Miniprotein binders against a7ua95r516to809. Designs and how they scored, part 8

Target 1, 294 residues: a7ua95r516to809
Amino acid sequence: ASLSLLSISDLVPDLQFIFFWMSNAIEILYFIQQKSPAYMQTIELMDDKAGSKESLLSATISANEEAMTILEEVIMYTFQQCVYYITKTLYVVLPGLLDCNPFGTEPSSEQCRRAAGVCVCAVCVMPEAVRRVVSVFQTTSDLLQQYQVHSEIQSQMFAYLFFFTNVSLFNQLIDKGPARGWFQRSRVLQIQASVKILLDWAKGAGHNHLAQKFFAKFCSTVTILASPPQQLSQMSWKALCAEHPSLKPVQLHRILTQYQLMAELGPLPIWQPSSEDEAYIYRTVDLLESFENH

## First folded at step 8 (miniprotein)

Design da13
Fold by ESMFold2, fold request of step 9:
Structure da13 (fold): chain B 294 residues (1-294), chain A 80 residues (1-80)
Amino acid sequence: as target 1 above (294 residues)
Amino acid sequence: SMTYEVTIRTDNPEDLELIAFALRILAKAMGLRVEEVRREGDTLRVRISGTPEQVEYFREIVELWLKVKGIDARVEVREV
């Protein structure tokens, strides 16, 4: 079995090549932007001996813009190639988060005993599926740092990776959850714990704001599903919409329907959609998220 | 316009591909015409057309970029 092709580590040489050129194109673009005003000023102050100053300045501005356009195209192409390779590995490893059990480690494991009196070993509860996802994010972070990629491009990269992760997890949960048993409460609590590990990684890596922003839909979904029935049944449709603005009406309706089935609750009048939202819960075209909408 | 040859020598030949790219794009950004780029071992030779003032400014920009990038290289310019 060629398991090496499923790992981000096997793509590192290709990613290093792409990051090398992306980072250098960014640096050269910035360098040109910083130096072009002074250069154009030297042309503006030039003696107009043959009456050609205006033509020279116009041609130079045009050439300068063409050079910057070439660099912007290189940056965009290399960024897209990085995203392509990285999301291919994420697509393969993300479903495992929905199936893994982060609580499967014995509380008195050998590592906990070696820690001499610490009965909590959160690190002992990181299953392979979570480690594979964290490895993708960590390898990406390490490469961005190694090649000194501009901080705005680093932020854009992780914004997209978190967006991709959110869409992938949300769509799989909604689409495959009933058949896979992912809506049962014990399963939801396991999923919630696994996502917490990812959010902790993002916070420690300096990406907390991006993770909070781009993970909102999936996190809202898991929060609702993890809520005890006695608490959730006291929240009206309007209250749930207000607390979870990232969820579309069709999405919230589907989540509550699955919750009712797994908690063995009948239809609740308090969860009937508002008049404003009632038509939107039937828009199944809006149920799943697009990878292209963000 | 006159033709100049810009010669770049480095102890790290692995840098020459990046240097060649940078020189082409920097020359273009300044409206200078690049006639030829030739790589010979640890040496890069670039022929550009421009006024003496433009080529001197280009040399200063190239030297500054090499410093910013941390590339240890020697830049020489002569009229051909």
Scores: ipSAE 0.734, ipTM 0.943, lowest interface PAE 0.6, mean pLDDT 85
Fold by ESMFold2, look of step 8:
Structure da13 (fold): chain B 294 residues (1-294), chain A 80 residues (1-80)
Amino acid sequence: as target 1 above (294 residues)
Amino acid sequence: SMTYEVTIRTDNPEDLELIAFALRILAKAMGLRVEEVRREGDTLRVRISGTPEQVEYFREIVELWLKVKGIDARVEVREV
């Protein structure tokens, strides 16, 4: 039938299968790399009774390289399949983060209970939408650890998942924000609180550096939108570019335009783009981010 | 160049799929040609073409890999 495997829990058996083969392919690759020099030496020390030792060595080196290439392809394919399944699940749950209210009255997580003394209204409760996103990241982390996947591959996986999350949230906010009311000040403050919960998870999971790197564009956007009008109206275009280097001119211009509409501000001279940036503020090809690596 | 049959028997037959994959790759990495891989219940049979010296080193490598992986299996090699 047409039943989708969009829940992360429904995908665990498939992910276990893929992680099993990925981790074993990595281990066999390193095993071959460790043993190949000694094997080649046995061929070099062989008596050349038929006058074919150099031909045998050359053919064996080629076959060895082919074997390692096959393993590298298996690793790449399994990595891409993991990313495919995980990001399909992540794509479904991420928009809910933009709609949720993290300022509920019933604490549902240890993070919210610990943050009760911070500047949050009432008691910070982890909303279901944030929990669904965290669940995808946590399940991925647990599977990578369960199958003893090499730490560099684990880092690459989370780098891509954070990249995907940033692109998805940013594009949804820019593209659908006006229609969904996501630029309203109260909504932006709720989004900011929800993102803090995600960043706290990433820090606790040992991925703080990756999260800081790959969430920069979305976080900059939310920071600007969360700024009080009295403070933001005092910041020049140049100052905003310097404080938020992850934003392209067309992106910053669009964010400020949406801010003006929601705060009922007219055009501000201080927000006039620099002469260098004027050529780029209407490049719509640069407005949304690509999901492809650059 | 001669043909050999490598027979793997294990206490844990679900390991045989991984063992078959590893043997294919390890044989290729050593310049050996794998002619056939068959699973018969708890037994994996692999037909390999190579010199006696290559096949003996292959046996040593397979036994080492099984030990590193922690797979309890018996390896038998016979000329066919």
Scores: ipSAE 0.744, ipTM 0.942, lowest interface PAE 0.6, mean pLDDT 85
Fold by ESMFold2, fold request of step 9:
Structure da13 (fold): chain B 294 residues (1-294), chain A 80 residues (1-80)
Amino acid sequence: as target 1 above (294 residues)
Amino acid sequence: SMTYEVTIRTDNPEDLELIAFALRILAKAMGLRVEEVRREGDTLRVRISGTPEQVEYFREIVELWLKVKGIDARVEVREV
């Protein structure tokens, strides 16, 4: 099956090839940037007997810029290819995070199963579905370190991977959540626990700021859904918008509608949209997020 | 300008693809025209056009890049 070819371990040879070329293109670009001034100075100090020095310098500057442009295109292309392969794998493994139970009704590792005893199994819960997502992030991090990719490029890659993860999880929750029962309170609490495992990985890997920024929409969604009914029902629409600025009015409205239904708070709307937002709570075109970076 | 042949010999032929790429880019960055690149076993042959001064500077840059990258290779330049 094609799915076995989408696992991160099956893609490592392709990723190694791409990271090899990306890292080398970055290093050659840096090398040229460091050596070009001295070379241009050599031309500037040339004896201009024929009056051609200015033309030679101009042509050399243009050629130098073209060389750097080629390297920038290689870097961009290889970055896009890395992201393509990695996100194909993420797309396959992310849905399982919404279905899994991190609280120990499903053993998360062989060590928990072998250490027979309620107390050890409960302490070591990481569901296989969460482990698969973490494995993709960890493998990516290991490859970036192996090929010594510049730290700013590493950060940009994880920013995109966290963005992709956020969009994928949010869209699936909104789109499939009612049919899958993902808005049930017990399920929301399980999802919240699983997301915290991902956030803990990101913090330990030095990406806490990126994760906080790029998971904001999904984390806001889960925070709202996990709120106790008495506390949430006391919050105004305006207060919820202020505390969760990552959510569009149509998204917040949809989340609150599902929350009210599943918390059995009756059919009468509890939260009154502001005048500004009233026109936008039915814009279904704005409900799901784009995977494209704007 | 005159045509030169830059010959790169290495005991590690898997490096030749990276070396060829680097030489093309470095030559272009210096305004040198790359006429031909050929791979012959453990040897890479690159034909470039430029002044003697440009080609000597290019040779120095290539040797420096190889050293920085940790690639064990021998660089020879001759006029063709």
Scores: ipSAE 0.743, ipTM 0.939, lowest interface PAE 0.6, mean pLDDT 85
Fold by OpenDDE base, fold request of step 9:
Structure da13 (fold): chain B 294 residues (1-294), chain A 80 residues (1-80)
Amino acid sequence: as target 1 above (294 residues)
Amino acid sequence: SMTYEVTIRTDNPEDLELIAFALRILAKAMGLRVEEVRREGDTLRVRISGTPEQVEYFREIVELWLKVKGIDARVEVREV
């Protein structure tokens, strides 16, 4: 109940606090890493009175390592907290992306309505359901930029968020798709268009490679489902495996089985799994993606 | 080892929490023992133990860090 009301805007103050500490901890860590060698050298150049120099150096090295460990713990903790809050928001808005009709005219965002006139910005022309998802990513991007978070941490953040999004969308599509009609060609084309908007945003935000990598499974699923029956029925199991290497045999088999049902196709021997894959297509435990693999 | 009191004053009291955190970590990284951290209004007082050379270097590092952060603060060090 409480999760359904959670907007990314409501989390911004908490996220700002976390990003502040994350950024500063990273900066202090970098500062120590840059200054520690020179400091150690100053100890090494001190007059050695009765072996005190070696003991001081050893103690200082140990203290330095401990300080760096504390900073790393702060960075990890703050990173995890950011991911936790952002993924909660994504969890709420992601199902709407599968139900979205991107070809419909939906009214402009409330923020752009306050400006006199029709805003034609990239976000305002998006369907509401897609805009909500993009807003989470954009807010995350804006906060990362605002606090000048190190680029590696930014990349890790988006990698995880894209991973989470892919797992969530894939699992929902596989599990609920048939029952909700998301496997119907018209609905699949809508989903494909919605995902394209998200991918285009990711490209514009400088995360194209990460988006392509981490959305591969969901995109492969949508691509198969969007394929015309005439085209897909000519592709062998081996060809489909080769074209969609991100899909496990059990996943591909499920997608094809549901596609057959949806398209009212008879048995297609060409889609029969290879002898090598035959044992794996029954591993239902591998059907849905795990959130723990990242 | 001798005990020193490092006093930091700033016109931006909102920075004192970050300064306190940074001072503790920087002191630790240098092998200094932090004995006490006190906040008194716009002033942070940190008691540290170390050699005179370590404490002087600590002062320089803290001043440099404050400069890098763009924090306008005055640092005073005294033996106690």
Scores: ipSAE 0.582, ipTM 0.886, lowest interface PAE 0.7, mean pLDDT 90
Fold by OpenDDE base, fold request of step 9:
Structure da13 (fold): chain B 294 residues (1-294), chain A 80 residues (1-80)
Amino acid sequence: as target 1 above (294 residues)
Amino acid sequence: SMTYEVTIRTDNPEDLELIAFALRILAKAMGLRVEEVRREGDTLRVRISGTPEQVEYFREIVELWLKVKGIDARVEVREV
């Protein structure tokens, strides 16, 4: 099947299978961790008639550790599989977020229309492109809840998904943005509104801190680009670095350079990189974010 | 060390794969040797080697795990 036809709904059966095993492996691991100390204590209290007690205890400890290791491997594998499938779906839908006009009147989702007529729920009022992205996250959240996956694992999954989303959106914006007109103020404001909807969803889903942390780079980029020329032209390089610490010097320099071109601003001495950062602005290898640095 | 057969019967055969997995892991975690795992229809049979005390504890742990999971299953243990 072409990647373009893959929806999160099509992956739900596969994800359900993976989440089932992940959740159960976590539960079994936790169960063993809870029960093993008592079991070891029972061995310790056994009559040492044959001097074999110490050897039995040692062998049991080793066996217990091995069992836990197997469970951890299952958990890691299933986690990676979930992330793989979900990120594959995100990869397809995320470009639409940058092209989305959130101020347009789009029809409510088909699901809500069928149930209650005109639904005014937060999802139904979302632009289709935003709704598709949110649907991936919501489906993930629903599955994690359905299978009662431990909260820490949920947090790790969302952290990675937000990381991936940020990297994807940031890289697309930096690489393709100038050519696609995404650096134009009107387009930036649309992107900003779309991101706000996503962040509001994340807040509502209980992932506000993670979203703020992992979207910082993309949000900083959008914030700079959305800033009026009169305001941004008054901010020094140092002030911008301090305000947007998630951006590397090369990234900030690229954003400002493209902003300057788009806004037809003359040379701005106050945007000149510091002597400390001057060497770093030429590190083009650091311009785009890596998906491997998580 | 003696060999025991643990038989698990459930009305929910869909759970047998999970039960088999859990049994293998729990037995391993307890230092028991799993000799054989067989599925016969709606029944899981697991042959394990251990002391009588280990096997009794294993039975208790399995029953507790099943209860925690909300799986309605009966556990029988016999020496073979």
Scores: ipSAE 0.589, ipTM 0.887, lowest interface PAE 0.7, mean pLDDT 90

Design da13
Fold by OpenDDE base, fold request of step 9:
Structure da13 (fold): chain B 294 residues (1-294), chain A 80 residues (1-80)
Amino acid sequence: as target 1 above (294 residues)
Amino acid sequence: SMTYEVTIRTDNPEDLELIAFALRILAKAMGLRVEEVRREGDTLRVRISGTPEQVEYFREIVELWLKVKGIDARVEVREV
């Protein structure tokens, strides 16, 4: 199937299967962890009629550790599979978020159109491109809740998904933004509005801290680009670095350079990197974010 | 060590795969040897080797796990 046609809804059955096993493996692991100490104590309290008690205990400890390792492997594998499928769907829908005009399209979720009434849910009022992204996250949230996946695993899942989303959006914006006109003020404001909707969703879903943390680079970039020239031209390099600590010097320099070109600003000495940062602004390898560093 | 057959019957055959998985892992975690796992319709049969005390504890743990999971299943243990 072409990646372009893959929706999160199409993956729900597969994801349900994976989440089922992940959740149950976690529960069994927890169950073993809770019961094993008592079991070991029962072995320790057994009458050593044959001098085999110590050997039995040792063998049982080893077997227990092996069983836990197997469960951990199942959990890790299922987690990775979930992430793989979900990120694959995100990869397809995320570019639409940057191209989306949130102010122009009538909210029409096909899913809500099939319901006998005008759905006024927060998702249905979203622009289609934003809705598609939010739908991936919402479906993930719903599945995690449906299978009662441990909260720590849920947090790890969303952390990774937000990380992936940030890296994807940031890299696309930096790499393709100038050519696509995404650095134009009107377009930036559209992107900013779309990001706000996503962040508001994350807040409503209880993931505000994670979203703020992992979207920091993309949000910082959008914030800088959305700033009026009169305001941004008054901010020094040091001030911008301090306000946007998530951006590397090379990233900030690139953003400012592209902003300057877009806004037709003359040279701004105030944006000149510090002597300390000057060596780093030429590290083009650090310009784009890596998916591997998470 | 003696060999025992653990029989689990449920009205929800969809749970049998999970039950089989859990039984294998729980048995392993307890240092029991799983010799065979068979599914016969709505019944799961597991052959395990261990001491009488281990197998009794295993029965209790399995029953407890089923209860925690909310699975209505009957557990029978027989020496074979």
Scores: ipSAE 0.590, ipTM 0.887, lowest interface PAE 0.7, mean pLDDT 90

